# VH-VL binders against Exosome complex component rrp40 (rrp40), part 25

Target 1, 240 residues: Exosome complex component rrp40 (rrp40), of Schizosaccharomyces pombe (o13903)
Amino acid sequence: MAEVEEKGLLSYYFPGERIPDSIISQDGSIRLGPGLVFQKKDREEEIVVSKAGRLHQTGKNAMLIDSRTKRYIPATNDQVIGQIISRFAEGYRVDIGSAHIAQLNALAFENVTRKSRPNLNVGSLVYARVSLADRDMEPELECFDATTGKAAGYGELKNGYMITGLSLSHCRKLILPKNTLLQTLGSYIPFEIAVGMNGRVWVNSENLSTTVLICTAIRNCEFMSDEEQIKYCKDLIKKL
Short names: E, the ipSAE of ESMFold2; O, the ipSAE of OpenDDE; V2, 0.75 times the mean of E and O plus 0.25 times the DockQ between their complexes.

## First folded at step 10 (VH-VL; framework fv_solitomab_arm2)

Design k4 (from j1 with light chain Y52W Y93S; at its last look DockQ between E and O 0.02; V2 from the best seeds 0.00; counts 0 for: pae O 10.2 > 2, placed apart)
Fold by OpenDDE, look of step 10:
Structure k4 (fold): chain C 240 residues (1-240), chain A 120 residues (1-120), chain B 106 residues (1-106)
Amino acid sequence: as target 1 above (240 residues)
Amino acid sequence: DVQLVQSGAEVKKPGASVKVSCKASGYTFTDYYMHWVRQAPGQGLEWIGYINPSGGYTNYADSVKGRFTITTDKSTSTAYMELSSLRSEDTATYYCARKYWGSGRYFDYWGQGTTVTVSS
Amino acid sequence: DIVLTQSPATLSLSPGERATLSCRASQSVSYMNWYQQKPGKAPKRWIYDASWRATGVPARFSGSGSGTDYSLTINSLEAEDAATYYCQQYSSSPYTFGGGTKVEIK
């Protein structure tokens, strides 16, 4: 078996490759983002790449594979847009575009009691955070900020339109504080946006035409330069 | 080394309240769920609840729901369980146990236990 | 709730003998764990995910099973193995335990 060359951070990995121990934190509290999974082999756990891409360190003990794939693998603390697919006594089953259906407890909201729990319908959209993730289990969701316990934008997404099938890379770019596309659009049209790390984006604006326009821009500008994005948006807005 | 150190034994009357603590050390506190399990004298283990790593969400067994409250203090890496409206059947040794947020659906470390006796 | 039934309640065997502990779930579970508890002590993780030994667990211990039926086996009992063993499911809340099997060494 050809010795797999040890790769470092920012190296390109293929599915099935093991992340070398040398680049893994020794604290035992490694957090895996998209493209990485825990795998058991010979009664030991190892971190294995599940999606092709480059390895990035996103925190002290957090890593992910940056890929342009559309398939979402749940990772703890990811914000995601989900759709309620069923109700059960304690909460909701939520499609978040992963292999497993996620669970959202009815009480997993800010300041919620049994009597005041949100009543979501099948088909409703929710902006939630992944609180528990494992490839072999149903992910768990929460609709509040992990640090503050506040809603912080999480919850039911009413009205608007959801874009699906965006690349995960594109979504990651959209959540950056200085996003040229969103800033440009926002300068012309007021709108609300929720960006999920699961390749979904929700947009709401003053009317359907503007919402569709924004969604169109978001979908089409993924590979455009900043200058191209600005120009494209300006041209698009002229159609209103 | 990972340690979960719990508070000392408590004796209470029915209807009273008690707060048990579980101080964590040797690991990143916010990377783990903290579960609580109790064991009545001579009986088996009973799961009673947990708090998530952020401390913003809890889940309880029906047997204790509405009476028990689990909280955390991140600044001190301590988990708490307040037992209210105590009943004789709540007499047990209470254990805190951590569960990693990621892979591994098991309790890997346990506190030494806190005995709570409820007697008239 | 998922009910876990362990059998036998008590198992008394001699050193060197093979012990088989059973845990049956009322419904299919994906994650089954076993904990060892000695008198006056907290439980210890022993077997996790049905068949994986925790760190420090002797090779004579093994776990197997899927769906609703799980077992813990001790191939050759030693005196130190005397304890109560609990199975526990982490498939769904509440994360229930079995009633335990007490292993006694004659």
Scores: ipSAE 0.008, ipTM 0.499, lowest interface PAE 9.0, mean pLDDT 89
Fold by ESMFold2, look of step 10:
Structure k4 (fold): chain C 240 residues (1-240), chain A 120 residues (1-120), chain B 106 residues (1-106)
Amino acid sequence: as target 1 above (240 residues)
Amino acid sequence: DVQLVQSGAEVKKPGASVKVSCKASGYTFTDYYMHWVRQAPGQGLEWIGYINPSGGYTNYADSVKGRFTITTDKSTSTAYMELSSLRSEDTATYYCARKYWGSGRYFDYWGQGTTVTVSS
Amino acid sequence: DIVLTQSPATLSLSPGERATLSCRASQSVSYMNWYQQKPGKAPKRWIYDASWRATGVPARFSGSGSGTDYSLTINSLEAEDAATYYCQQYSSSPYTFGGGTKVEIK
């Protein structure tokens, strides 16, 4: 069945694009920050993007465009973190911050059948691999390892906390086997991590304060040397 | 393919120590927490603790703290569990099991088990 | 510690019958798994995160539940399903297991 395909919150927008009604709260006046304007179309008021960037909610009824973030350009075999924006019989529409909304087939999970389809809700986060990338077509995603067919860390990201807006360069460093920051943190605290090449990183740990501490370290360490990262992490751990 | 191969059976007297190895192959050793679980004869499974081989962090069940030590050797992709001051109730099969450092809270591969018998 | 109570302890049924294994947690959990163990063998990942079937697990197996009450169902029991099934919570340390349900084929 056909569904309305819309971008979600935290998605990248270009000038001229319309903000979906599903994101707009109707329980009060809405305040528009930089990058958004009201526009009249067919005797209706709609919100339109005026400069490129990622849509952020700054309050209950407040939004803006964060122009410091770049649109993600999908590449085959990239790991990405996406947010489900719609659900239909054959799968999901997933926002990964790219020009086109991505597709995730309901059967693209470990050992699922038509009768045991996944139950992922709108707004849920998923860790997925880009299986098809083309600049003019919707990217396709899979939530299993291409060789083994096993989940292998792909699928719904439950709990935890996600940060966004990381550069591709930073994400590439985070995925390295001997990443100094992650190895240092991993000597002091247990945690789970998923790194998306679309500038999104998800962390889960035993409690929210520790999770936020780890996310802060990841965000703040981009331009630090290995020695600086080790010292920074040790100082942060003392403040637990 | 992924394999977790454990050391052979041990017979010990009370008060002794035992060290069980779990050699990993077929994957990046530091991407997975290594857990240890034991099973007394005819009984269920009991979680012992884990190590993060990447950074060395360990955690243990309160019921077993003080007697268990979990370590790794990254150069041989091997995890170890040492149990000191053995008691007869420590007689069990000891399993290593891995858990991905990312999302997914389950043990996807288990070692074959190492039987440890403690008797006078 | 979160205590997992499995019932029944033993379930003896004929081939083709429907088996229902229960696992009750002493407090709400977010992550519940099931492992199958045959005599002399290590446990195997069977059902993870309440309802997902591991690779190789037949479609006659299904898992359900949330909060404190979880179940594993085998529709149309087969001889190869004879094993002990353990539930395990992975929500908080220590990551405890249930006492197991032994499934026997008459």
Scores: ipSAE 0.747, ipTM 0.879, lowest interface PAE 1.3, mean pLDDT 88
ESMFold2 (binder alone), look of step 10: mean pLDDT 93; pTM 0.946
ESMFold2, look of step 12: ipSAE 0.694; ipTM 0.862
ESMFold2 (binder alone), look of step 12: mean pLDDT 93; pTM 0.944
OpenDDE, look of step 12: ipSAE 0.000; ipTM 0.535

Design k5 (from j1 with light chain D49Q; at its last look DockQ between E and O 0.33; V2 from the best seeds 0.00; counts 0 for: pae E 8.5 > 2)
Fold by ESMFold2, look of step 10:
Structure k5 (fold): chain C 240 residues (1-240), chain A 120 residues (1-120), chain B 106 residues (1-106)
Amino acid sequence: as target 1 above (240 residues)
Amino acid sequence: DVQLVQSGAEVKKPGASVKVSCKASGYTFTDYYMHWVRQAPGQGLEWIGYINPSGGYTNYADSVKGRFTITTDKSTSTAYMELSSLRSEDTATYYCARKYWGSGRYFDYWGQGTTVTVSS
Amino acid sequence: DIVLTQSPATLSLSPGERATLSCRASQSVSYMNWYQQKPGKAPKRWIYQASYRATGVPARFSGSGSGTDYSLTINSLEAEDAATYYCQQYSSYPYTFGGGTKVEIK
């Protein structure tokens, strides 16, 4: 690849630095999460960093600074949510929050060929499985089930909303089919979810307010008992 | 080796009820939503409802107006649909179809279909 | 309800010709699926997430589109492709199907 001369997505930023225009989405209004603020500069509005950390895109038009210092340590067969940071002829480089940038082959999808391969853009989210994990190598990702070769929910995640920074123990509980929180919410509200062992969770539902409510519930329920989660969810559902 | 096997064809009179089974095998039954889709003779597909076997939540299409119920038996990995107060326009092939709960985006496996004929 | 309008209702073409099936949604959707159904058989998952081919689907099939306008293309029609193709959205409840496009070989 050519050398990158400008800071981009997933680069580390310090307070006062400006976010380059090249990575700012123009497809509607942009929402700034923790660590980012708007600031006037001459005739123009700029996005500047207010808290040290890495720049993440968390939704279609949403960004934040991730101030965590702990990195995800890839393990084979982990499900992860990654963000495409660059494209090349043979595939994609994907941030999964690990020490090395992961790679995703353009052919690592159900029933694709080079002529019918997916077209993922920089900034897009992808749900993938870690196919190779080695401390000294870039992790490798695949968007299909290892045994069946079928997509099984892997692939591009469009729309919806992603939260980050969840603990491994929380994600392990969320990914279980019988998770109390998700069972309770899913009994009342149709939604789609992807849980990454890299502390990332993506949710999509019929509208933004419901999606945000579900994401808030997921973040807030980490240390609740099953009984507390059920009551909390029922109270939230009453607000809909 | 995922398989959905439905019960056999039914012939019913108007006003009667019908119960159709859909036995799942080759996967963990409670991990996936079970949907029901019907197809009238010579017509397209109509979604009519689903159940989340994990929590028991159901949702039904307006076209079956409170006449439709979906239940499950987790011990046998079987979903059931029951349609009451049958009308001639309920004549159709009824399919069960699997969808992954919480993050499913398509019906990946379908039952073979159960033909329900409503005639006087 | 999101209404899916497929056109044409019937598409009759010779082997080797290019077939294009249209599906228009009454409002924007995030994802569109396509199913193939042959007479007397259950539908089969064919295209998912607008453009990905299910296992076993030949490379001559491709899907495209976003928002309200979606299409399925068969680049070089073969006799085995004769079937009815349905689009289906799952972005919003209720999940709905198009009326179908029947592909016939002349």
Scores: ipSAE 0.019, ipTM 0.596, lowest interface PAE 8.5, mean pLDDT 83
Fold by OpenDDE, look of step 10:
Structure k5 (fold): chain C 240 residues (1-240), chain A 120 residues (1-120), chain B 106 residues (1-106)
Amino acid sequence: as target 1 above (240 residues)
Amino acid sequence: DVQLVQSGAEVKKPGASVKVSCKASGYTFTDYYMHWVRQAPGQGLEWIGYINPSGGYTNYADSVKGRFTITTDKSTSTAYMELSSLRSEDTATYYCARKYWGSGRYFDYWGQGTTVTVSS
Amino acid sequence: DIVLTQSPATLSLSPGERATLSCRASQSVSYMNWYQQKPGKAPKRWIYQASYRATGVPARFSGSGSGTDYSLTINSLEAEDAATYYCQQYSSYPYTFGGGTKVEIK
């Protein structure tokens, strides 16, 4: 009798698998992170895995699937960094590192009209939110906050340097409010950053050397402890 | 709603010091740079400095470097600018303005301004 | 330092007319912003990153430009548009402002 290892926290899940109710906190609303979706089956709501990976509990009522996949799969409300690859009459085609090219409407900006739409060039970088994600459709992007309608940091990313090829898990860590690496760096050096859930990070600072230094730190600190990150950053800054 | 509320008008003599405050509310204080801009009477806007979100880094315009100090108190969500060794040319309305730490290089919200008058 | 030169210094026009404000940078900049300031009031973000209207900015306002040359256009002036408009670069330290263009409505 093959002992069916009870899948729990930190267990590996495949798409389509249901998260057992025993793992789900019953004391309120659950927040689903990446790789998890609500599905209605027989009038009951269940949590289903949408991406292969390990289940992590990030809070009392928050869970996500940590996928080490290199390919980004668009999800609604993900912030992403994209590159304009072409222009058409109504908008732009944007590479966001997914299987499909995303679409960005020229009007999908804060208070933009047809007459005052931004003119983005091929090769331009944009920080955008995934407004529509369907496996059978091209992802749609917007450059404003869904709730407020404000830019909220979305838009064209001018200058700076874009890091590509970061693990999605690393990017997820970087967007956390109390990220040790970014806080440490920010304590020494002013910089701007846009973190995409698509494995891309954009950094800009006062000079190129600083920007490169920050990017280097971001790349190298993925598997470091908080203490190691702090030490590494301090040492790196001394080189400036 | 986002608000930046600055301290009241100040009148000082040359050589004196003054500290202007900018109290922030309605947003996460540590997510933004705080910049300071001044405007002499009847003149344009002059950028004079900023402090980063962590409060650990500041930068100043040459015109005020060594005399002005920008600080923050995270516990009260307040930014400060101390103006020392005041000169007549420092007479201006001083504004605090926030800038998001992420993408977008613009000042989206401004304080109402603090008028500092330096007169003998 | 990047010097921003705005022209004209003053623009007096009638309601309904088109206004074009220019901002020229001494070197290429990528982040040009425009702020509206009315007398006795703090500046307000108006156009950011060259061509984006801030929240609440009427559609008659538009921004354009690249490199060293930027402009703010008001397609049909209204009385409420009377203000001084400042361009500002955030491309490099120090972050400088233009001298401003005062728009007066006749």
Scores: ipSAE 0.024, ipTM 0.632, lowest interface PAE 4.1, mean pLDDT 89
ESMFold2 (binder alone), look of step 10: mean pLDDT 91; pTM 0.923

## First folded at step 12 (VH-VL; framework fv_solitomab_arm2)

Design m1 (from k4 with heavy chain G102A; at its last look DockQ between E and O 0.01; V2 from the best seeds 0.00; counts 0 for: pae O 9.6 > 2, placed apart)
Fold by ESMFold2, look of step 12:
Structure m1 (fold): chain C 240 residues (1-240), chain A 120 residues (1-120), chain B 106 residues (1-106)
Amino acid sequence: as target 1 above (240 residues)
Amino acid sequence: DVQLVQSGAEVKKPGASVKVSCKASGYTFTDYYMHWVRQAPGQGLEWIGYINPSGGYTNYADSVKGRFTITTDKSTSTAYMELSSLRSEDTATYYCARKYWASGRYFDYWGQGTTVTVSS
Amino acid sequence: DIVLTQSPATLSLSPGERATLSCRASQSVSYMNWYQQKPGKAPKRWIYDASWRATGVPARFSGSGSGTDYSLTINSLEAEDAATYYCQQYSSSPYTFGGGTKVEIK
């Protein structure tokens, strides 16, 4: 399966999710603001989310969930990266970071029939297109190009590494054919990439350390000029 | 309407060079890696290498490194494969094949193939 | 380099029979494809990512496997299925092919 970047500060959380230990301060007591509670599970104590929103640090040892932070709002024809959260006879329920869980029909793939239904595992990542965006209904996804019916790169994303929390503006720049950062990196390092308008980006290369390095470069270059991006990439590559 | 149209068959003598073209149409040329694969008569497929047209980066199989050169011309949406110092064992059909830059680990379209015959 | 060993080299069967083509990798791979090639033609994308059928591939074809062991099955062989089938790994460079399995109809 693809490796998913562990959620951190400013990531979007849903009720019931656990806050990773890596972002919980070990120096002193933690003060929980709105949207976070301590919960004992068996013999362990953990911090869980009680209200949907982004995790913010409000002091040295203080955190809360900011429910005013916008979730991904699905738009028809958006490319998105989703994670399978449950399987049903007719398809999959997919988390795309929106208010509603999305649906992906088992037949919404290139050249499949009811006799050759896909069998994607819970936890797997998929690259899909939003086929229905309705504020009153769960979004619908398809893993094929609407015009050609071909996969066109949609489908399960195996291996690699996914980062989250990128702005829509950043993702739109990344999808451009002549993106400076990606073109510069691509001149030195072969890799694959999937960009979701839901602020998720998946990268795969021939080894995980290089893949993570590319993901870090993508995240760090959002506000850099083209010239700064080229310099940053060249400096980063020297560290390889 | 995606097409990869390759140049015509070539007959060459040992020691010569050959340059095979692969003209792409029906898609954005720089959105796909272009791979080259060859097939000797009666034999299986052998991967040669690829080029990333966006940045010009190339990668070659170690077994063929040194004599193959893959290039592109963005203005004509054409990829080229040049093989120097031809030997009789280079007699093969040479195919171009594209792979989407983002996701999907497969060749979705292939050129029709270019037969290169090396004989004295 | 990852070596792909296909077996059998030739499979000669009657129409309606079940054909099973094997592809074994020298080490574990995550991305295995199958291509169909008829004489004088370029290979065609047939099965990708172990089990997904390309557009135009009949439902009688199925792919399976993981790790080092992969197979392509034709449930009820038809005359048009006569071709050579190549497996190909896309997990790491060089992206090697198997030696092919030639399927013949008797």
Scores: ipSAE 0.122, ipTM 0.651, lowest interface PAE 7.1, mean pLDDT 86
Fold by OpenDDE, look of step 12:
Structure m1 (fold): chain C 240 residues (1-240), chain A 120 residues (1-120), chain B 106 residues (1-106)
Amino acid sequence: as target 1 above (240 residues)
Amino acid sequence: DVQLVQSGAEVKKPGASVKVSCKASGYTFTDYYMHWVRQAPGQGLEWIGYINPSGGYTNYADSVKGRFTITTDKSTSTAYMELSSLRSEDTATYYCARKYWASGRYFDYWGQGTTVTVSS
Amino acid sequence: DIVLTQSPATLSLSPGERATLSCRASQSVSYMNWYQQKPGKAPKRWIYDASWRATGVPARFSGSGSGTDYSLTINSLEAEDAATYYCQQYSSSPYTFGGGTKVEIK
């Protein structure tokens, strides 16, 4: 499974850096939240970052800098996309983009016995839930719903592409029941998606070109209005 | 210094296609939207469309929608306008223009223009 | 679409005189800009956000207005001010231009 790396939207900034125009709405006034300021140089204005962090859109034409670490901090019950990095007798070590490598028990799947446990390979992708998150311990993962015990979409992710480096804010928006981008795309083409709270998204569709197209849309629409997203998607689909 | 350099003049027949280029330099290409504006001989300015170089998002005026296509090549910092199904009324000088924003929104830098003549 | 109507179409004045150019929008706009264009040249940013002069624009130029009514004023015309001036709105797509006012110096 291939990781889709695109130059995408710069989501993390340092003090003194200018916010690119490409990620700002084309219409209306801009409202700056914490971490952003207007700077004037010789009667020319620009938006400059005043504190380190990730850029977040909080509304139409509203942005702020969230001063959080670039790394994902595991939280209990977060859905995450991980990559198997090694195997041991009891399970798998999984990279979830955090400071610590997570552990996934081989029995932490729906209806699994010691004889029927999944055989995952190094490099395989998994959609999992963080079952234990402690600063002093390695995070633990499970591939089933905590309430029902069912897989509920958790498990090995096959035949798709993974997007990395998405803002956590963007991922949070993608998991909302009414997501304009995903609904619009879904109305035109069938695809599968797994959204991780760790800044990773997995997509699978009928063919590679379509999958790449969807991934591109996901990366590019983070700071678009709903109307812009709809238009963008419609135009994008015409290229298929 | 910021510069936008456009391709040379074109002469086409009705129904033909032409692609105009706008090479940007002196700034990070993907940081700014690129707009296109045209001007018929002896007439005023008409907004045509724009593109987000980062995502390839485009918007067009109704007068050219379905016929004109704006694209970019990030590797060469170049924006393109493909004009298809050309009509006599498409005869104009076409400008690329960079959009800037802050408290205001405006076109701060312009290309030198590309004249496209459509004649039978 | 927002229609911008500029008046007059042509303004012929002598050096030292005051020129007032009008731009009226069909609906209220949030951003209004002015561009100067000389024959055979690309337009240049001149006034932005209704009242701000671009870098290098002489102080004799001023912009004002809000809502649907905007104006560009040249307090004392100089020969170099001969050009066509276009207003442009960036409130909503399509980002329309006015028809332009041609300023001629006698």
Scores: ipSAE 0.006, ipTM 0.509, lowest interface PAE 9.6, mean pLDDT 89
ESMFold2 (binder alone), look of step 12: mean pLDDT 93; pTM 0.942

